# VH-VL binders against Ubiquitin carboxyl-terminal hydrolase 19 (USP19): the designs that were tried, part 7

Target 1, 103 residues: Ubiquitin carboxyl-terminal hydrolase 19 (USP19), of Homo sapiens (Human) (o94966r282to384)
Amino acid sequence: LAFVKNDSYEKGPDSVVVHVYVKEICRDTSRVLFREQDFTLIFQTRDGNFLRLHPGCGPHTTFRWQVKLRNLIEPEQCTFCFTASRIDICLRKRQSQRWGGLE

## First folded at step 21 (VH-VL; from j1 with heavy chain D104N)

Design k2
Fold by OpenDDE, fold request of step 22:
Structure k2 (fold): chain C 103 residues (1-103), chain A 122 residues (1-122), chain B 110 residues (1-110)
Amino acid sequence: as target 1 above (103 residues)
Amino acid sequence: QVQLVQSGAEVKKPGSSVKVSCKASGYTFESYAISWVRQAPGQGLEWMGGIIPFLGTADYAQKFQGRVTITADKSTSTAYMELSSLRSEDTAVYYCARTYEFGNSEYYFDYWGQGTTVTVSS
Amino acid sequence: QSVLTQPPSASGTPGQRVTISCSGSSSNIGSNYVNWYQQLPGTAPKLLIYSNNQRPSGVPDRFSGSKSGTSASLAISGLQSEDEADYYCAAWDDSLSGYVFGGGIKLTVL
């Protein structure tokens, strides 16, 4: 997966929150993996608008979106949660520094 | 910190079954796959299979198909490996390991349990 | 017996640079990332290198991995006595639909 609509902001000195805008995500088959230098969103969605942008894909297609991060994170302190319209990913910075961007 | 703590040593008779547990902590258990790798005395490492707790489905090495069952309990953050029809050559140290997977292109074990010795003898 | 091929043993003196080889095929090393594990005597394996050449935190930079074609190598610079261990290469194998290891190499520090 090349791109997923997203934005991010720095929450205090130690965290970055990423909003991934995909509706109707299947919470039972979706997850986020964290490493020191990246995270990977693995998800399925029934969002017709999203699926129309990906011909040949359906509600049971597993999408993978990996983001290489500008700076290091503490993988085990990172979290994610689902809403009806997006996934919120909270990244814990390894060092308190301004990122100036996600990638 | 990530920790995988396995159940204690087992001594089994040929033909019996063994079930080893692996309790995970320090991370989101259901998000990461758990694999099982064994090592016979003086031998190398051998992958047996793995499970993604969130999905509940396991993959197995062809060698162990039909004889091994890998499960995961999300409520206790514990993975299990049950091996049936034990034979002497199943004598080994069995390891659970947290598995990173991006499809199958990237697949590796970044944290390991301490190992469980299973001895099969008459 | 192992799908990936490693020499059974290697040795070096402290401070020396040693290279450990791993040979595979198009269905494993040729197609997928290679990982390396270190196993000290009497302990569980430890991830040493992942995705061909990436080091987990805590692994000294004197350890490096590389891959070319269907072969991979682990280089250890400035060899230390504590590096005496077994080293395993590993990768996913598409044809077997499973994870495969090398036979392991015992590295002795003289």
Scores: ipSAE 0.849, ipTM 0.949, lowest interface PAE 0.6, mean pLDDT 95
Fold by ESMFold2, last read:
Structure k2 (fold): chain C 103 residues (1-103), chain A 122 residues (1-122), chain B 110 residues (1-110)
Amino acid sequence: as target 1 above (103 residues)
Amino acid sequence: QVQLVQSGAEVKKPGSSVKVSCKASGYTFESYAISWVRQAPGQGLEWMGGIIPFLGTADYAQKFQGRVTITADKSTSTAYMELSSLRSEDTAVYYCARTYEFGNSEYYFDYWGQGTTVTVSS
Amino acid sequence: QSVLTQPPSASGTPGQRVTISCSGSSSNIGSNYVNWYQQLPGTAPKLLIYSNNQRPSGVPDRFSGSKSGTSASLAISGLQSEDEADYYCAAWDDSLSGYVFGGGIKLTVL
């Protein structure tokens, strides 16, 4: 999936925070799924600006954005939340160490 | 501990249908796909299709398109495979497998059920 | 009529190194990762090697995988009697939109 604006930063030795800038996410049909070394954001959006970047897509299109992580996480300790303008993802590192990058 | 437990053996007549269940435990059911693979007696492995439980979408091997229905019940962490219009050639062991998929190129089965023998006779 | 081609059998003696081959095409091995499964007699298959050369936890390091072009290999060093099994290569095939297995190779330990 192209055109997914995002940034991330390390929150100490134990966590990584990821911000994904997608507006108007349909909360009922959207979710972040965590595995040992990746996460998948599955979402639908009504944001016209986002949809115009993806010809043939509409509000009922299911988008899938997967990120392979640099190091292992604890899937059951990871969280996410949706806001009006973005998705906040908090990854819990399995080993306390600096990653130096998300992927 | 990841486990996939399948329903018991079935004996069926030609023209009927069979539905095999696969109960998953020890992981977040929606985070992985479930595939179905069969093996006729003395033969190799054959992928039939798979399902992504969160999306509810299933993919089918071309050979089985129209005869196989794969579903998932998130509330019970159970996947199902139903094969219709059974023929004697469908006699096989049917396996479910937890599927890791990432992007367009990574796809593999890291945990397998014990297998379900389906016999189609006379 | 396997999409991926494997020799039907191989044999070796305990302690020997054995290499098992798998041949495919640009639509499967050439574009996608290769995986290997071990099937002991009377049991379900087990993931042995994933993503060309990665070993799952619990698989001994005497098992190794490699891929070159449209071909892949599984090597077993220090062969043991319990390695007697069927071995399958597998990969996603873009043209078929499906997962394909080799025909399997029966490894006999003498």
Scores: ipSAE 0.581, ipTM 0.888, lowest interface PAE 1.8, mean pLDDT 92
Fold by ESMFold2, fold request of step 22:
Structure k2 (fold): chain C 103 residues (1-103), chain A 122 residues (1-122), chain B 110 residues (1-110)
Amino acid sequence: as target 1 above (103 residues)
Amino acid sequence: QVQLVQSGAEVKKPGSSVKVSCKASGYTFESYAISWVRQAPGQGLEWMGGIIPFLGTADYAQKFQGRVTITADKSTSTAYMELSSLRSEDTAVYYCARTYEFGNSEYYFDYWGQGTTVTVSS
Amino acid sequence: QSVLTQPPSASGTPGQRVTISCSGSSSNIGSNYVNWYQQLPGTAPKLLIYSNNQRPSGVPDRFSGSKSGTSASLAISGLQSEDEADYYCAAWDDSLSGYVFGGGIKLTVL
């Protein structure tokens, strides 16, 4: 698993927002895959600082970050967006309730 | 609902190859791996390998390395298993199974295809 | 020989509790989650227990799983005639870099 700096917050009873701080994401080869109670961020990056933290890795290495969630989500209603310096993930909760944490 | 539908039964001669298809529906195909498991008549289950469709990478049981090729076509939500240099001991029912994998320690098959009988005889 | 060891058969009468064992090693059961599959005669296997002790939707709570060290157990309480099937334990094996099954145990309901 890759180490990625992240934070998250609940957006009301219906959603959780996750920010993942990875620069220079290769958008053509990077995605977030959602399942009933987890997501997987799959990415490549050209960020030299990130790559130096992972021996034997380079710009064509595929990194994988998986998070087991505290509660169920609706995978087909979840979204993600890559920006210049981070990845924004919006999780749609299956049941409107407060989680009190991401995992 | 999640469904895995496999291609039909096959009768093969020794030395030939067989390619079994597994069409998935009812879920996001790229979010789960697909594994292949076989069962010879009257025998137990044997994992052959699996593929992660998004990555296109396959893992193989050591016993089958070099004889089995597992592929996936995301556009048709279909996985394939091809077994070459067939021998009579390859006579078995071949199953595809949707594989949940998480981290390095969770790996299991939550939905199975109906099975494809492959008979290898002279 | 199977990487995971199961007795070849077991039996019980309706209403009894039956415990089915599975023995492995540090490279499989000792390090990884254990799963159980049920195979009714003439059918494909079905996930019965995952991640040591979790039941999929639709599996009755009379089925339970546990793991201790390099061994695992499947318990079936309130045995019913429909429970007559083959039962397989399974786990990922780190040394083999592959998924391994027990040899299967045929459960007969008398």
Scores: ipSAE 0.524, ipTM 0.872, lowest interface PAE 2.1, mean pLDDT 91
Fold by OpenDDE, look of step 21:
Structure k2 (fold): chain C 103 residues (1-103), chain A 122 residues (1-122), chain B 110 residues (1-110)
Amino acid sequence: as target 1 above (103 residues)
Amino acid sequence: QVQLVQSGAEVKKPGSSVKVSCKASGYTFESYAISWVRQAPGQGLEWMGGIIPFLGTADYAQKFQGRVTITADKSTSTAYMELSSLRSEDTAVYYCARTYEFGNSEYYFDYWGQGTTVTVSS
Amino acid sequence: QSVLTQPPSASGTPGQRVTISCSGSSSNIGSNYVNWYQQLPGTAPKLLIYSNNQRPSGVPDRFSGSKSGTSASLAISGLQSEDEADYYCAAWDDSLSGYVFGGGIKLTVL
């Protein structure tokens, strides 16, 4: 997956919040995997608008979005949650520093 | 600390199969792939394949396709490599390794198991 | 035989700078990151350099990697006796859809 609609902001000195705008995520087969230098969003979705942008894909297609981070995170302190309209990812910075961007 | 602990040495007859285990600890198991690499006596390293534990999907080197099966048990943080139709040429030390994967362009093994010696002899 | 080509052996004296070469093609080194592994006698391999020139924690800055075109190089400055080992270059190969190693080079510290 080359791109997925997203935005991010720094929440205080210690965290970065990422919003991924995909609806109807299948929570049972979707995860965010955290590593020290990146995170990977793995998901399935029934979002028709999203699937139309990806010909040949369907509701059972597993999408993979990897993001190489500008700075290091603490994987075990990172969290994610699914909403009806987006995925919220909270990245815990390893160092309290301003990133200036996600990637 | 990250550790990969492999099962013990195996002695097998030609035509049989061997299954080597690799228990991972010190990190989130599903966040990293596991690869298997073998090394015949006095020879170089040879990649056999790898698995993404979360997905359960494995990739194999063409040389071993159809003869090797790589699996992962998330509940025990253990990866397995089963090699069938063993031949004397399969005598080697087999390593599991934690694999960093980023779009295949970045692909490397940052932690290794201690190795498992598999001897195939009649 | 190996997809990536390395000289079979190299040597140096303590304190010397040695360079180990790795030659590939457009489908591996030309397209993907190169990694280097060190294998001490009787031990499992160890990641030495990843992503062309990055050092894992604990690897001395005496070790450095570089990549140009379809070739890569590992440089060891201030050679020490403990550096005597086998060194392997490696990269993903797009044409093979698999990970490939060099044949390995045995480095002797005289």
Scores: ipSAE 0.867, ipTM 0.953, lowest interface PAE 0.5, mean pLDDT 96
Fold by ESMFold2, last read:
Formats: structure tokens, sequence, C-alpha cells
Structure k2 (fold): chain C 103 residues (1-103), chain A 122 residues (1-122), chain B 110 residues (1-110)
């Protein structure tokens, strides 16, 4: 289980945006899996700075980051995008309400 | 509508192998693990192992290490359990189950297949 | 022998409250969530209680679970004839690196 630099904010009453700061994500072997009240980021990266922080790991190591959410989401309406410098995750709330935090 | 549909009953001879399929529908197949649990006649439930389909990695109960192989085919949303070197004691109903796992402490089966009867006799 | 210990049977009459016990160790119930499964005669098991005390959708609130130390309990209030079934406790075991079940409790409604 990986601990990754991240932040999040609520975007209106219906969404939460999560930014995960990992560079050089291997798009072919990485994705975000959504369930009703959690998500799992599974990734590989070639970023030397990230790999130096995890001794014994390399570009083909599979990292997992699981987050239990404060409230329910709609898994099929959630999205993710890998950019050069980070992973952007958009969570669609099941109920239009303020969470006051991600977890 | 989460559904797990298993292959039909099998009659096998001692020393042979059996491969049971479990076709999942109604959810994103890669988001959950699939476990296999068996139940001999008149007996309790016994976990055999499970697989995380996206990773392709399987865990096995120590009792079945070396005899059981659990696989998944993402393109057909189907998991498989193959048990080799069958004995009469392997006569049981074999269930697949959708597995919720989170962290190191949460692990449970929220949806079950209908079961597949495997009878081992000469 | 089961890693988790359950009495082999229990009985009650309609309307009674019954409590079903499950004993484990620090490597399973002591460190991990307890789940309960109901198996009606001739059917596949179904999830009855997860994560110690949570009810899945469709499970009546007369079923409740609790955990204390290395032991867990399932309580059934207002016992009904259709509650006649086998009940299994279960948890992940850190030492075995595997999922373990109790031996099952056959509940008879008299």
Amino acid sequence: as target 1 above (103 residues)
Amino acid sequence: QVQLVQSGAEVKKPGSSVKVSCKASGYTFESYAISWVRQAPGQGLEWMGGIIPFLGTADYAQKFQGRVTITADKSTSTAYMELSSLRSEDTAVYYCARTYEFGNSEYYFDYWGQGTTVTVSS
Amino acid sequence: QSVLTQPPSASGTPGQRVTISCSGSSSNIGSNYVNWYQQLPGTAPKLLIYSNNQRPSGVPDRFSGSKSGTSASLAISGLQSEDEADYYCAAWDDSLSGYVFGGGIKLTVL
C-alpha cells in the first residue's frame, strides 16, 4: 500500500476532485478502480524521485493506494485522467451534500 | 444486478482435474476480487483462495497450495478454479463469491454464485 | 478443526431473541473485521453482517452483530421460522494469510 502526495476539494454539491502528485505514470498498466465508497489507484511510474523514496522498487513495481471515502459515490460516473505530472480523479457524489473532507 | 453464474455439475474420477467457471455480470469485474469456497456434504464452508482480476494475482489457502489454480479472464468477466489430483474427499459444492477487500483488515463475500457440485467417484 | 469456534447448534422459539457466539484469536477476530453468513437449507450462503455490525441492503434490523476482543456475537431478535439455517462467522487471519470460517451453527426454530 503506497502513501502518495495528494490534495482534494469539493467542486459544487455533486463532485469531489482529487489530485495525486505522481509523475511519469505508465498509462498502459495504471488505472483507478471505483467502488461505492472507495477508490483504488493502481499505478506504475518511471519517476526517479518517486522510486528513490521507495527502496527496492522499480519502474515495473505495482503500487496501490486505497482511499475509504466519507460518503457514497456513483462508481460508473467517476472518472480519472493521467497527466504528465499528476493523476486527476473526479468523484461523483451519490447524494448532493457537503462532505467536509475526503475520508 | 450483480450476478455470478457458475458452470454445471461435474462427475470426475480420482486423480483427474476439474475446472469450474464463474461468469460475473452487473458490476465492473476488475473492481472486486473473486474467491472460491467449497462445502463438502454435511460440512461447513472452506475458503480455497481468491484472485484480484486487474492484477492477476491469486492467494491460496495453505491446504490447497500446489493443487488449486485460480485465474480470471477480464475480456469475458469470468473467473476459473482448477483443482487437480482429485480425491473422494474433494466431493463438494464449489462456490465463487465476489470479494470486497480493503486494506489489510476488511475481507468479505457480498455476492455468491449458485454453486457447482463436483462428485469424485470411480 | 475450525480456526474460529462456534457451538454446533442452537435453538429457540418464534419471537425469542437468540445470541450466537464466535471465538477467535488475536490473529483473526482480534485484528480484523468479523463477518457473518447465513445459509438456508439447499441454498448458497449469503452475507448477513459485514465489518462487525453492518447490515447489507435487504437484511432486517432484527439481525445485529458485535465484537469484543477476540470474540464476536450475532443476535437475532424476534425469531421466525425462516431463520432456521446455518450461520457462519468468518474473518481474515493474519498468521495464516487466509480467510477462516467458524464451523457453523445450525439454528433450529422450534
Scores: ipSAE 0.554, ipTM 0.881, lowest interface PAE 1.9, mean pLDDT 91

Design k2
Fold by ESMFold2, fold request of step 22:
Structure k2 (fold): chain C 103 residues (1-103), chain A 122 residues (1-122), chain B 110 residues (1-110)
Amino acid sequence: as target 1 above (103 residues)
Amino acid sequence: QVQLVQSGAEVKKPGSSVKVSCKASGYTFESYAISWVRQAPGQGLEWMGGIIPFLGTADYAQKFQGRVTITADKSTSTAYMELSSLRSEDTAVYYCARTYEFGNSEYYFDYWGQGTTVTVSS
Amino acid sequence: QSVLTQPPSASGTPGQRVTISCSGSSSNIGSNYVNWYQQLPGTAPKLLIYSNNQRPSGVPDRFSGSKSGTSASLAISGLQSEDEADYYCAAWDDSLSGYVFGGGIKLTVL
């Protein structure tokens, strides 16, 4: 699994936002998959700086980043979007409670 | 809520192929792998392989490499297992199972299909 | 020839605690989580224990799992007649790059 630069914060009582800092994401081949207590970011990127950190990898390499979450989410209510410089992931908490951390 | 429904029983001749379907519902199909496990009469469970639907990549048990093909159709939430060059010892119940995988050490089957009986006889 | 070794059978009396064993190697149980499946006669298997000692929803807490080194155990306390079934241990095997099951153990409740 690839290491990716990221941060996260809780947005109100019901959501957690995760920012993943990967540029030049190939939108057609990349997705976030959500399960009850984890998510998986699957992506390809053309970013030369990212690829130099992963010897043997190229623009057609599929990277996976899996995160086991501190608490349960509602997978069908979670979203993601790709921007020019990052991936924004919004996790919908199953219970309106503060987590105090992502994992 | 999670349900895996398999195609019906099949009777096949030696040397032919069989393709079993597994229709998933009640969850996001692409978020879990699907594995195939068989059980010959009076015998134990045997993993044949599995597929991660989003990636389209399949892993196969060494015993079945070259004879089994596992595929998934995301648009119908259906996985398939095709076993070729059938012989009498392939007579078994074939199960599909939703597979949870995480990292490199967690791998288990939390929901199972009802099973499909395949009988190979001449 | 199962990669994971289980005794072929076990028995117990209602109310008894029974322990079902599973033996593997460093490439499977030693490195990866152990799972347990219950198969009632004439039915599909059901996940009983995952990730060594976790119970899925609906599995009573009288079922418990544990792991030590390359061996694993399933314990059933307060044995009941409906516990009569086949029980399989299983784990991913790194050397085989595949999922392996024990040969199964038939539990009889007398």
Scores: ipSAE 0.545, ipTM 0.877, lowest interface PAE 2.1, mean pLDDT 91
Fold by OpenDDE, last read:
Order: C-alpha cells, then structure tokens, then sequence
Structure k2 (fold): chain C 103 residues (1-103), chain A 122 residues (1-122), chain B 110 residues (1-110)
C-alpha cells in the first residue's frame, strides 16, 4: 500500500500523532507495529469507499502501510487506537526535537 | 539484549525431515521478520526464506519451495524452519536471523542465531 | 553460482586500506539496498553495513560501504588483524523475489 489518507501533528516536544482515515477497521486483525525508524500499519477494513479504490480487494484483504520516519521513536512507548472513522497513532520521539513532518 | 537462540544439532537420514527452532527475545517479536539462512561446509550463505510473524506469511527461495516450511509462534516468540526430503547436500549450519524489511527495498539481518548444525548421512 | 559476484579472496597488511567489490544486476543491487556481513572464523555472520552505507552500532567507522549502479563496495581502512574474515554482500532481488548473497570474499591480513 503506497498511500492511505492521513495527517499528523506534533503533540508537545516528545510526541507525534498520526491520524489514518480508514473506517470500519477490524480491530482483531489489525495492528500497528513500531520499530526505531518506522512503523507499519496492518489492517483489514469493510470501508466501501476505501475498498472501491483497491480493485480485487475485499473485507478480508490485509493491507500493509509502512512509513519511514524522519527521526527515531521509542517503539515500546508508542500507542495506537481505533475509532469508527480512523486510527490514531501516537509516536514517542526518542529525542525531543521538532520533526517538521512524518516522513 | 536482542537474542536469537536456536535448537541443538541434528543428525538425520536421507529422506527424513528436520525442524529447527529459533527463540527470539529482547524485542517485540511481531515487529520484525525472521529469516533462515544456511551455510554448507566451506560454502557461502544461502537464503532459504522468511516470515512475518504477525501475518504468518512466509516467502521462500525458489530452490526450496515445496520442501521448506517456515512458521512462527507469537505466543512463544519462536520461529521454526522445517526442511523435508533431506539429502546429503542439505548438510549445513542453519541460521535464523532477525530481519528488517521495508518494502523489500530494504531487507537485512541485524541479529543472528548461533546456528544449528544439521548433518544428513546414510 | 551466486547471484552476486565477489572475488573469492583478498589480502592486505595492517594499516592498509582494502576494498571488497560486489557486482550484481538491475534486479538486485541496481534497484535495492545492499548489505554487508562479516563472518569471523567459526562464528555466525554479523551485520556490518546496511542500506548501502549505514553502520550498525558497534561497527567502527573504518568500515564503509558504497553503491553505484549495479555494483557495491566495502572499504576497510586501517586494516587490523581481527578483520580477517569472510565478507558477504547481499540484496533483495526483485526478479527472484528473494534475498541473494555474494559468494563471499576471504580477507587475509598478512
């Protein structure tokens, strides 16, 4: 998966919040995996609008979105949560610094 | 702190199967792939395949397709490599390795197990 | 035999700069990052260089990697006796859908 609708902002000096806009994500089969220099969103969704953009895919298709980060994070201190309309990812910076962007 | 500990040496007969284990620790098991690389005596390194533990999907080198099975148990943070229809040419040291994978463009092994010697002889 | 091509052996004297070559094709080195592994005698391989020119922590800066076109090079400056080992280049190959290694170079420190 090359792209998924998202935005991000810096929350204080030590965190970056990423919003991934996909509806109806299956929580049981979806995860965000954190590493020092990137994170990977793995998900299944019933979002018809999203699936329409990916012909041949369905509700049981596993999508993988990998993001290379411009700065390092602390994987064990990162979190994510699912809402009805998006995934909220909170990245903990390894160093308190301004990022200016996600990638 | 990252460690990969493999099972002990194996001696097998031709035609049999061997299953080597690789227990990972010191990191989040699901966040990295695990690959298997073997090395015959006096020879170079040969990639056999890899698995992404969370997905359970494995990639295999064409040479070993149909004969090798790579699995991962998330509950025990252990990866397995089973090689069937063993031949004398399969005599080698088998390594598991933590694999960083990013769209296959970046793909490398940053931590290695100690190796498992598998000897196939009549 | 190996998808990536390396000379079988190289040598140098302590303090010398040596370069180890690795040649591939457009489907591997030409399109994907190159990595280097060091294997000391009787030990498991160790990641030496990743993503063409990045050093893992603990690897001294006298080791450096470079890539150009379908070829890659590992340079070792200030050669030391403990550098005597086998060195392997490696990369993902798009055409094979698999990871490939060079044949390995035996580096002898004279």
Amino acid sequence: as target 1 above (103 residues)
Amino acid sequence: QVQLVQSGAEVKKPGSSVKVSCKASGYTFESYAISWVRQAPGQGLEWMGGIIPFLGTADYAQKFQGRVTITADKSTSTAYMELSSLRSEDTAVYYCARTYEFGNSEYYFDYWGQGTTVTVSS
Amino acid sequence: QSVLTQPPSASGTPGQRVTISCSGSSSNIGSNYVNWYQQLPGTAPKLLIYSNNQRPSGVPDRFSGSKSGTSASLAISGLQSEDEADYYCAAWDDSLSGYVFGGGIKLTVL
Scores: ipSAE 0.884, ipTM 0.958, lowest interface PAE 0.5, mean pLDDT 96

